# Ledger of designs, part 39: VH-VL binders against f9vpa4r286to426

Target 1, 141 residues: f9vpa4r286to426
Amino acid sequence: VIEEIKNAERVIVIGAGTSYHAGLYFSIELNRLGINSLPVIASEYYNVRSKKGDLVFAISQSGETIDVLQGIRMMRNSGAKIISLTNVIESAIARESDYKIYMRAGPEIGVAATKTFTTQLASILFILSVLKKENLKKMEK
Short names: E, the ipSAE of ESMFold2; O, the ipSAE of OpenDDE; V2, 0.75 times the mean of E and O plus 0.25 times the DockQ between their complexes.

## First folded at step 16 (VH-VL; framework fv_zimberelimab)

Design p7 (at its last look DockQ between E and O 0.13; V2 from the best seeds 0.00; counts 0 for: pae E 12.6 > 2, placed apart)
Fold by OpenDDE, look of step 16:
Structure p7 (fold): chain C 141 residues (1-141), chain A 123 residues (1-123), chain B 110 residues (1-110)
Amino acid sequence: as target 1 above (141 residues)
Amino acid sequence: QLQLQESGPGLVKPSETLTLTCTVSGGSISSGSYYWVWIRQPPGKGLEWIGSIYYSGSTYYNPSLKSRVTVSVDTSKNQFSLKLNSVAATDTALYYCARGYSYDSYRPWFDYWGQGTLVTVSS
Amino acid sequence: QSALTQPASVSGSPGQSITISCTGTSSDVGGSNYVSWYQQHPGKAPELMIYEVSWRPSGVSDRFSGSKSGNTASLTISGLQAEDEADYYCSSYRSSSTYVFGGGTKLTVL
């Protein structure tokens, strides 16, 4: 996962609702690390032109968000690699991903996806911490 | 073709514990896309949610029954169970197990149901 | 938990359109789009007919439709048929990570 992120020409972070906001944060942080990243609202996936060399980071609590699923399918067909972050093992999105990350937060019961958002951020922060660590190593060489 | 089947004693004495098991076939219970639910229906009355369980073991209960209810899951057997303590005549009902669909979150709709099992509380 | 409010019974003739209401509060029906409808024939388990206010599962007739306004959700059955005679239940997410069923409506086809 980390290597894919590092080697990607562009990291497209796609999500809907609360997941989009988590993705937005992730995208911003990636760019801060010098990794070209584009946040995408899932409902507007068709406005993005992906290609080989792109990496799609799909965020969906359920792993069943239709717009996210359709988005990653489209982008995969263009040659992009897919990494998913979901709370649901073997969800549709997970099954169609090259790499699967599970937050294992249990079900989210509520209108406001507070637990989901928190666990998404935790996962993202962990990934970012690893990226930063490796970036530091590179700079030390 | 997912199927759910309730099993357990049809008669329970007052103050005893009601135990039911739902056996899932045609699909794995160990999927995060779904959660598993117990619902009951007293004769001639409406539906009442009892409790839900995620494959991970996370449970949620009806507040009115929480003190008496325990839901558990056995992924190895592809089953989940209901225990209701200190039963009374008011617990007489048709008990359903069902699958809840987890779309964006823990969604409150159930797409697959068992046929139900009648449990009568009587001396 | 208090049930959502449904009419006890509704009736219609074949071919007609009928609507069943489900009224709650801002803590349930009015608070989210997590409203579902179930059909239950005598001696049978409930069947999911509508989820998320207006969506139909695969295999459900397009004669069934759902909507919501304020604290009231509605199930509409168009082109009423004899086979539609059943009990109908609404369900909704409720605050505090719970959900609740309606009291049920008996639909009679005249």
Scores: ipSAE 0.015, ipTM 0.593, lowest interface PAE 7.2, mean pLDDT 90
Fold by ESMFold2, look of step 16:
Structure p7 (fold): chain C 141 residues (1-141), chain A 123 residues (1-123), chain B 110 residues (1-110)
Amino acid sequence: as target 1 above (141 residues)
Amino acid sequence: QLQLQESGPGLVKPSETLTLTCTVSGGSISSGSYYWVWIRQPPGKGLEWIGSIYYSGSTYYNPSLKSRVTVSVDTSKNQFSLKLNSVAATDTALYYCARGYSYDSYRPWFDYWGQGTLVTVSS
Amino acid sequence: QSALTQPASVSGSPGQSITISCTGTSSDVGGSNYVSWYQQHPGKAPELMIYEVSWRPSGVSDRFSGSKSGNTASLTISGLQAEDEADYYCSSYRSSSTYVFGGGTKLTVL
């Protein structure tokens, strides 16, 4: 999935609730790496125009978030490729994506909502670390 | 306030199909934050999860019942339904509908329950 | 058979603390943060008392607490009252979006 991110004309990151905050962070860091990115609140999906060359990074732990599902359907219809980050195999969002990344829930300490956000961030940080390593390789002679 | 109400026949003959409907009021069944479940309890016995459905139509079933069960949703009526085929006396139970929460935090617990409807299977 | 094992019954006197156990596999309990507890009074629907191992919904008394150690989850009721007499069920979420209940525990307040 790294090559798709690097070669995308734009990475649209869509999520709802806590997934939106994880996506916002991802989008900010992508822009800092020189990768054009647009964070999208899932309920506002209809305000976003997508096209061929766009890559949609959809974040939904359940894989059933309706606004995310409707958003990726519209954007794929306009020619975008879809990557999903979900925690449920065979969910609607995962089944309708071109590439699938599955996050796994682990033991929890403290507040229930914090665990899923942390897992999403861990997946995002891993992707960013690989992208940063590839950037450094291009600078070496 | 969210309320769930089961409805359907109280008596079903062996080998026939049991059909129950849950009507949701005070909230929307189409919310992406929730899923809708059927749970049963034979008289004097424990609870058994039957199946769950999301507003999108995605279903999940108890493996022990999967061959006989269908859960469906009708968003226009704010309802979801249970069909259980080929019933036997062992399917006599109090049937509950309930709400689960699964919005991006994935919190699989049932916070609202209907009052239950008793279904007896006898000839 | 039942994936979650609970004692069939427990008893206690008013004012005491009691604990109800729920034992399962590492996938159902040990590695899962999705253990919940339900209270069911006779003739009534179950009511959620504890979710995600140890959290209480609004309106549930702080006399009810949950914990987990290894493959065993526990519901503890402190300051036992006559109205706590009920059936108690644990539940867990499994992968593939399936749910299981324990066999239930009848709590008798002496």
Scores: ipSAE 0.000, ipTM 0.511, lowest interface PAE 12.6, mean pLDDT 80
ESMFold2 (binder alone), look of step 16: mean pLDDT 88; pTM 0.916

Design p8 (at its last fold request DockQ between E and O 0.40; V2 from the best seeds 0.00; counts 0 for: pae E 4.6 > 2)
Fold by ESMFold2, look of step 16:
Structure p8 (fold): chain C 141 residues (1-141), chain A 123 residues (1-123), chain B 110 residues (1-110)
Amino acid sequence: as target 1 above (141 residues)
Amino acid sequence: QLQLQESGPGLVKPSETLTLTCTVSGGSISSGSYYWVWIRQPPGKGLEWIGSIYYSGSTYYNPSLKSRVTVSVDTSKNQFSLKLNSVAATDTALYYCARGYSYDQYRPWFDYWGQGTLVTVSS
Amino acid sequence: QSALTQPASVSGSPGQSITISCTGTSSDVGGSNYVSWYQQHPGKAPELMIYEVSNRPSGVSDRFSGSKSGNTASLTISGLQAEDEADYYCSSYTSSSTWVFGGGTKLTVL
């Protein structure tokens, strides 16, 4: 998944409401790392033109957010690859994505009981930490 | 005003299939912001979640019932349905349909309930 | 049997406060912010009174409050009134992505 993010021509980050705000943060940090990224409000998915080489990062705790599902369907049909960040293994969004990231469980308890925004941020911060670690390795050489 | 109304037989014989329908009025079952749920309550006992269905067609079931249960939608009639196969006396209960919200933020609680329909499993 | 333990009954006089407990485990009540409480009058459907441990939906009196500590959630009703006489059920959405309910508590207003 990290390699797909690093190699994408553009990372489109799609989410609804609170998930959009988590995605906005992710997109800002990706751009700071030199990774081209566009945050998208899920209800406006039809205004976004995707193409082969785009990577769509879809955020939905339930994996059933209809505007996110409709958005990834449209963008996949246009040649984009889909990564999903969800909390439900067999959800519609997870099933229809090429790569799946499940929001991490608490140390002793599953993630379904955790507030949506906090879990989304934790998952995003982990991905960013791995991407930042790779950049530090490049600088040390 | 949104209303949920259960309908179906009040008496079902053992080993038969129970079919219940929830009719939604004052709102659309096709709304992508809500999910639809079946819950039951045996007489004098607590509540038990049976299954849920989302606009996508995704269904989620209580593991204890999963082998016997199917939940479906009929958008043309603004209805969703429960089928429970191979019923036994322990399936005697009040059966409720209900609504939850899952769009902006997942809300795993039920804000609208039907009045319930009693189903008795007896010869 | 219910996964969550509630007392079978509680009682109180008008104007008093009462508390109904709901005890589970670390995998449900202890580990979940999705604890809810439902009120059910005889012959009626359950009605949501508290969600996310302590939040009240619109139209629910501020006499109803919720909290939790460890594996026990609590519903407190202050200024008890005759119309509060009902059955009360706690619920949790668990770490295993399932709903569990308490066995119910009958509240009697003396």
Scores: ipSAE 0.501, ipTM 0.798, lowest interface PAE 2.4, mean pLDDT 86
Fold by OpenDDE, fold request of step 24:
Structure p8 (fold): chain C 141 residues (1-141), chain A 123 residues (1-123), chain B 110 residues (1-110)
Amino acid sequence: as target 1 above (141 residues)
Amino acid sequence: QLQLQESGPGLVKPSETLTLTCTVSGGSISSGSYYWVWIRQPPGKGLEWIGSIYYSGSTYYNPSLKSRVTVSVDTSKNQFSLKLNSVAATDTALYYCARGYSYDQYRPWFDYWGQGTLVTVSS
Amino acid sequence: QSALTQPASVSGSPGQSITISCTGTSSDVGGSNYVSWYQQHPGKAPELMIYEVSNRPSGVSDRFSGSKSGNTASLTISGLQAEDEADYYCSSYTSSSTWVFGGGTKLTVL
């Protein structure tokens, strides 16, 4: 996963609702690391043109968000690789991803999806921490 | 007003395949906000979840029935279906279709139900 | 999938309050707040009465309330009326991404 992110020409982070906001944060942080990243709200996936060399990072708690699923299908068809972050194991989005990351947060409770957002951020922060370490190593060489 | 209606044969022979269809009216099945469910109830007994399907086609099955069950969706007809293979007397039940709510916020309850259709397995 | 445990029957007089228990495990009732209750009259489809342990859908009487402690959820019906006589089922989402129901409880209004 880390190598894919590092080697991607562009990282497209796609999500809906709370997941989109988590993705927005992720995208911002990636760009701060010098990794070209584009946040995409799932409902507008059709406005994004992807190509080989792109990496799609799909965030969905349920793994069944239709716009996210349609988005990754479209982008995959263009040659992009897919990494997913989902809470539900073997969900539609997960099954159609090259790399699967599971939040393992248990069932979401509440309309505000606070548990989901927190676990998404935790996962994202973990990934970012690894990327930062790798970046530091590169700078030392 | 959303309505669900089950349809299919009321009698099936042992070892045959049971096929039921749920027709949804008053709303579109083509929504990522909902999932569609089959539930059955043997006469005088409790409820048993059979399987669920999302608009995407993603399915979830009761492990006890997984090997025999197929749930599908036909968005063009606003329907979803149940196939149960190799039926036995124990499959005799009232079969319900229902709607659940799920997006990124899963709602594991069923707010709309069909009236149910009785399926009897008998030789 | 093991069914959730409910008492086979409960009874009460009009105006009284009764409670129906639903006992599961840490993999279902105890694992989340995804517990729902359904009322089923003879010859009718189940009707959702409580969702997420304690929430009532629109149109459901406030005489119905739900709670949960540990692996046991409870449905309380206050001010019993004749029309409350029915079968009641609890349900829970499981850690295996499945749905499980209780065995059902027959409520008799004396």
Scores: ipSAE 0.038, ipTM 0.659, lowest interface PAE 4.1, mean pLDDT 90
ESMFold2 (binder alone), look of step 16: mean pLDDT 89; pTM 0.908
OpenDDE, look of step 16: ipSAE 0.016; ipTM 0.612
ESMFold2, fold request of step 24: ipSAE 0.094, 0.210, 0.249; ipTM 0.680, 0.695, 0.708
ESMFold2 (binder alone), fold request of step 24: mean pLDDT 89, 89, 89; pTM 0.918, 0.915, 0.919
OpenDDE, fold request of step 24: ipSAE 0.027, 0.036; ipTM 0.681, 0.706

## First folded at step 17 (VH-VL; framework fv_zimberelimab)

Design n1 (at its last look DockQ between E and O 0.50; V2 from the best seeds 0.00; counts 0 for: pae E 5.8 > 2)
Fold by ESMFold2, look of step 17:
Structure n1 (fold): chain C 141 residues (1-141), chain A 123 residues (1-123), chain B 110 residues (1-110)
Amino acid sequence: as target 1 above (141 residues)
Amino acid sequence: QLQLQESGPGLVKPSETLTLTCTVSGGSISSGSYYWVWIRQPPGKGLEWIGSIYYSGSTYYNPSLKSRVTVSVDTSKNQFSLKLNSVAATDTALYYCARGYSYDEYRPWFDYWGQGTLVTVSS
Amino acid sequence: QSALTQPASVSGSPGQSITISCTGTSSDVGGSNYVSWYQQHPGKAPELMIYEVSNRPSGVSDRFSGSKSGNTASLTISGLQAEDEADYYCSSYTSSSTWVFGGGTKLTVL
């Protein structure tokens, strides 16, 4: 999944509600790393023209958020690849994505639904840490 | 106010298929990020989750019943349905429909319940 | 058999406090904060009393409270009243994408 992010012409990050805000943070940090990124409110997906070469990073705890599902369907039909970040295997969003990342916490690290934002951020921070590590290796070479 | 009402036959013969329908009123089955569930209670016994369906069409079933159960939704009629194949006397129960809320911060509890409909499996 | 273990019955006198336990595994109660409790009077549908371990929906008395420690969730009813006599069920969302109920606890008010 890291290589898909690094090679994309643009990373479109789509989410609804608190997932949008987690995605906004991710998009800001991607841009700071030199990766072109656009955060999108899921209900406004129709305002975004996607194309071949775009990568869509879809964030939904349940994997059933209808606006996100509709957005990734449109963008995939326009040629984009889809990565999903969800907490439910075999959800609609996960099934319709090319790559799947699951947010599942260990047994001792459970988060209530009202606190799912911190779980999304933890997953995003892990992805960012791997991307930052790869950038440091390039600087050393 | 949101209201759920079960309907269907009260008597089903062994080995046949039980079909129940839940009609939702006072709210739309297609608005928001809801999931719709079936739960049953054999006479004098506890509650058992049967299965759930999301607006997207995604379904999740109790593993002990998965081979015999189908849950479906009809948004145009504001209804969702349960089909349970190959029923036996042990499927005699009070059947409830219920709602769960699943906006992006998934809330895995059932906040609205129907009044239940008794289904007896008898020859 | 249920995935979550509750005592079959508990009893208390009016005005007392009682606690009903719900013990699961690290895959459900222990692994998440998605425990809920339901009250069911005879002949009536269950009613949500507690969600997310300790939260009360609107209209539920503050005499009802919930907590969790390890793999065990608890429902506490203070100031016990005759109308609290009912069956109580815990429920949890599991890491296996399912919902499970406890076997139920019959509360008798003496």
Scores: ipSAE 0.092, ipTM 0.675, lowest interface PAE 5.8, mean pLDDT 84
Fold by OpenDDE, look of step 17:
Structure n1 (fold): chain C 141 residues (1-141), chain A 123 residues (1-123), chain B 110 residues (1-110)
Amino acid sequence: as target 1 above (141 residues)
Amino acid sequence: QLQLQESGPGLVKPSETLTLTCTVSGGSISSGSYYWVWIRQPPGKGLEWIGSIYYSGSTYYNPSLKSRVTVSVDTSKNQFSLKLNSVAATDTALYYCARGYSYDEYRPWFDYWGQGTLVTVSS
Amino acid sequence: QSALTQPASVSGSPGQSITISCTGTSSDVGGSNYVSWYQQHPGKAPELMIYEVSNRPSGVSDRFSGSKSGNTASLTISGLQAEDEADYYCSSYTSSSTWVFGGGTKLTVL
């Protein structure tokens, strides 16, 4: 996963609702690291033109969000690789991903997706921490 | 107005396969905002969730029935179906189809129900 | 899957308030706010009365309310009416990505 992110020409982060906001944060942080990233709200996936070399990072709690699923299918057909972050094992989005990351957050607690959002951020922060470490190693060489 | 209607044989012999179909009207099953569910209720007993299917084709099954259950969807007919293999007397129940709500979160409540169809397993 | 625990029956007089409990575990009722309640009259399909612990669908009387504490969800019916006589089922999503129902409660209006 980390190598895919590092080697991607562009990282397209796609999500809906709360997941989009998590993705937005992720995208911003990736750009801060010098990784070209584009956040995409799932409902507007058709406005994005992907190509080989792109990496799609799909965030969906249910793993069944139709706009996200349709988005990754479209982008995959253009040659993009797919990494998914979902809470449900073997969900549609997960099954159609090249790399699967599971939040393992259990059922959502709260009307608002607070638990899910927190676990998404935790996962994202972990990924970012690894990326930052890798960058440091590169600078030391 | 959304309506769900179960259909299928009311009588099935032991060891045979029970097949039911839910016909949806007043709305499309080809929506990403919903998933479609089978629930059964033995006579005089409580409700039991059997399985669900998303428009994506993703299925989820009750672990106690997983080995015998298959749920499928036919978007061209605006229907989804239930198959239960190797039925026994304990599978005698009123079978409901229902609609569940889903967006990014898996929302496991059912807002629309069919009237149910009774399936009796008897030799 | 083990059913959520509900009292077999509850009763009340017209105008009274009654509460039906639904007890699960940290893997279901206690683990999420995906708790729903259904009303079922004899010979009828269940009707959604409460979703996400305390939300009412359109058309459902405000006499019905829901709450949760720990591993126990509760359905409260205020101003009990004869028409409220029915079976009530709670349900919850589980940590195993399954859905479970309570055993049901028969409400009798005296």
Scores: ipSAE 0.311, ipTM 0.773, lowest interface PAE 1.5, mean pLDDT 92
ESMFold2 (binder alone), look of step 17: mean pLDDT 89; pTM 0.907

Design n2 (at its last look DockQ between E and O 0.13; V2 from the best seeds 0.00; counts 0 for: pae E 10.7 > 2, placed apart)
Fold by OpenDDE, look of step 17:
Parts: structure tokens; C-alpha cells; sequence
Structure n2 (fold): chain C 141 residues (1-141), chain A 123 residues (1-123), chain B 110 residues (1-110)
């Protein structure tokens, strides 16, 4: 996953609702690291033109969000690789991903998806921490 | 207006397979905002969730029935189906199909129901 | 799956307020806000009355309200009417990513 992110020409982060906001944060942080990233609200997936070399990072709690699923299918057909972050194991989005990351947050307890959002951020922060470490190693060489 | 209608045999013999179909009209089962559910109710008893399916084909089953249950979807016919293997008298029930709501959350309420179809298991 | 615990029956006079309880565990009612309530008249399919503990679908009377505390969800019907006589079922999402229903409550309007 980390190598895919590092080697991607562009990281397209796609999500809906609360997941989109998590993705937005992720995208911003990636850009701060010098990784070209584009946040995409799932309902607007058809406005994005992806190509080989792009990496799609799909965030969906249910793993069944239609706009996200349709988005990754479209982008995959253009040659993009897919990494998914979902809460439900073997969901449609997960099954159609090259790399699967599971939140393991259990069922959402809040109407505002607070638990899943927190776990999304935790996962994203973990990924970012690893990326930052890799950058530091590069600087030391 | 969305309508769900159950169909299938009203009588099934023990050890045979129960097959039901839910036909959806007034809306598409391919709509990604929803999932589709089977629920049953034995005569004079409460409701029991059997299984759920997304338009994508993703399925979820009641653990007590998982080994005998298969839910499938046919988007071309705007239908989804239930198969229950090795039926017994305890499987006699009114079987409902229903619609659940899902966007980014797997939300567990059902806003539209069929009228139900009675299935009796008897020799 | 064990059913959520509901009283077998409740009764009230027209105009009164009644409450139906639905008790589960930390793995269902206490573990999520995905609690729903259904009304079922004899010979009819269940109708969604409350979702997400306290939300009413369009068309549902504001006499119906829902709440939750700990492992117990409650359905309150104010201004009880004869038409409210029915069976009521609660439902909850579980920690195993499944659904569970309550045993049902028969509401009689006296």
C-alpha cells in the first residue's frame, strides 16, 4: 500500500459524506508530503479522468456506496490501481480493490458516523506516519 | 410508487428447497441507496430477519439460517430471490421481502415491505 | 440470534400515553443507534414507525416518538387512538453485522 502511494503519479481519494471529509484530509496531507493528490466527492466521480499510473484510494464505511463503487470501476477500467478503506469485510468495494484495508471499527453507533470517521482518520494517520518515516529515510541517504 | 411483491409456492414438503422471488416495481433494485431483505414471521409469532443483498450481490445472512439460505439478485428482471434448503415444519411462515436504506452506512431499517407470502411446510 | 426483549402486551385508554420498551445488550441496542420500530396491524405487513432511535419517516404521526437509554430503547405513543391497536416490534443492528427483532408487543386500546 505504501509503495503504491509513493509511486503513484496521482492519488485520487474518493468518498461520500463523512468518508469524503476523511478523504479530503488525507488528500491535503498527501499533498503536503509532495504526493500529488486529488480529493473527489463520490457523487462527482464522473468528472474525474483517471489513467494508468493513478492510484485510487476509496473510503467507504459500508463498502457498498454506489457512487464510490461506480467511481472505482470507472477508474480501474482506465488502468488505475485501487486501494480501499472499508469497515465491512468482503464488501463490494473491498472485493474490487487491489489492496484492502479494513477499519475494524465494528458497527457505527452514531448517526453522524463518528466512530467510523475516527477510525478512518486513525487509519489515514497511520498511513501518513509511515509515509513520513519513509521520507525521512530518504533524506538521510 | 415503489412496490414489492413476493411470489412462490405456498406449500413445500419437508427436506425440499423453498424458493421465493420478490418483484420490485416503481423503482430499480440497482439503485445504490438501498439493499433488499427477506424477513419471515411464523404464524402468531414475531419477525425474523433471514438475509440481505445489495445490488452488487453482497449478501448477509442470519447465522441461524446461513447454512441453508441463499439470497440472489437479478437486476435484469428487477427481482431478488430467496432459497432455503432442507425445510422443516419450523420454516412455516409468512415471508416478506423489504427494502433497506444504505448509502455509506449499512442502515438496518426497512421502509418498504411486500404484503408477504405464506409458505407452509407439510408432507 | 436471541430476540430483543419486549413486554408481551401493553394497554391504554384513548388519549393516554403509553411506552413500549425494547431491551437488548451492548452488542445490539446498547451498541448502536440503529434502533427501529415497526407497527403491524392484523393481516398487514409491518410499517416503519421510527428509525435511528428517534426519527420518524414521512407520513408517520408525530404521536410516535422514540428514545434510548443504555441497552433499552423505548417507543412512546401519545394521544392514544383506537387505530394504534397493533403489534409493535423493535429492531436493532448487532455487533455481528446482523439484524435482530424484538419479540413484539401487543398494544390494546381500551
Amino acid sequence: as target 1 above (141 residues)
Amino acid sequence: QLQLQESGPGLVKPSETLTLTCTVSGGSISSGSYYWVWIRQPPGKGLEWIGSIYYSGSTYYNPSLKSRVTVSVDTSKNQFSLKLNSVAATDTALYYCARGYSYDEYRPWFDYWGQGTLVTVSS
Amino acid sequence: QSALTQPASVSGSPGQSITISCTGTSSDVGGSNYVSWYQQHPGKAPELMIYEVSNRPSGVSDRFSGSKSGNTASLTISGLQAEDEADYYCSSYTSSYTWVFGGGTKLTVL
Scores: ipSAE 0.184, ipTM 0.756, lowest interface PAE 2.9, mean pLDDT 91
Fold by ESMFold2, look of step 17:
Structure n2 (fold): chain C 141 residues (1-141), chain A 123 residues (1-123), chain B 110 residues (1-110)
Amino acid sequence: as target 1 above (141 residues)
Amino acid sequence: QLQLQESGPGLVKPSETLTLTCTVSGGSISSGSYYWVWIRQPPGKGLEWIGSIYYSGSTYYNPSLKSRVTVSVDTSKNQFSLKLNSVAATDTALYYCARGYSYDEYRPWFDYWGQGTLVTVSS
Amino acid sequence: QSALTQPASVSGSPGQSITISCTGTSSDVGGSNYVSWYQQHPGKAPELMIYEVSNRPSGVSDRFSGSKSGNTASLTISGLQAEDEADYYCSSYTSSYTWVFGGGTKLTVL
């Protein structure tokens, strides 16, 4: 999935609630690496016009977040490719994405979703660390 | 504690519109943590999901009912409502409102239910 | 017409264990971790007993357990008590924020 991020004309990062905040961090770091990125609150997906060449990075622990699913459907219909970061194999969001990254976290009933956010951040930090290694190679060359 | 209470007519004539309201107390309907849901149960039969509404305004409906159903929210009254058009005898049922749990993500189970209100469709 | 098939009834004596099945397809029960079970006593609203296949909400007895194999989910009630006599419904997510209930199973405690 690293090559898709590197080759995208723009990386649109979509999430709801705490996933949006994880996505905001990811987008900020992508822009610092020279990768054009736009963070999107999932409930406002209709304000974003996607196009061929865009890559949508969808963050949803359950893979069933309503506004994220609606957003990726619209953006894929406009020609964007979809990467999902979920914790549920064969969830709706994962099934409808072109590339799938799975995180591991337990269910979160009756408690704040802190395990969800930590797992999302760990996955994002890993992706960023690989991209940063690639960036360092460019600087040395 | 959180309570959901259905209100509306117990008797509706065929071809008319059924309107039910669910009043939520002990919690906020404007929370992004929950979905608000209508479910019905015809006498002697099983449960049928009707539709759901999320705080952002997104609605989702059972495809078999979609042409006749509208779910809406009034955040100032902490209420959400069901409108079912063109009712027939087959729409006679206990109607429940319920809460779906979605702590930043949709998790499709219903953890709190209203008491139910019987609606009879008869001339 | 239910997407999920449950036996119409099941019975057991106090102290026994019983199991209620819920059979769907690869596009719901088989493909989803969102299988839940509800208990409904006569004249009362359903109550959530199991979520995400096997998890119990706080306050639900550990006599209730859930599992899934292939396209079939199961609710097991151990140490059967008279108060367990009720209707039981399974439910599963089917994608695009739609979901279905099973037809229901009447549990009779003999």
Scores: ipSAE 0.006, ipTM 0.548, lowest interface PAE 10.7, mean pLDDT 81
ESMFold2 (binder alone), look of step 17: mean pLDDT 88; pTM 0.901

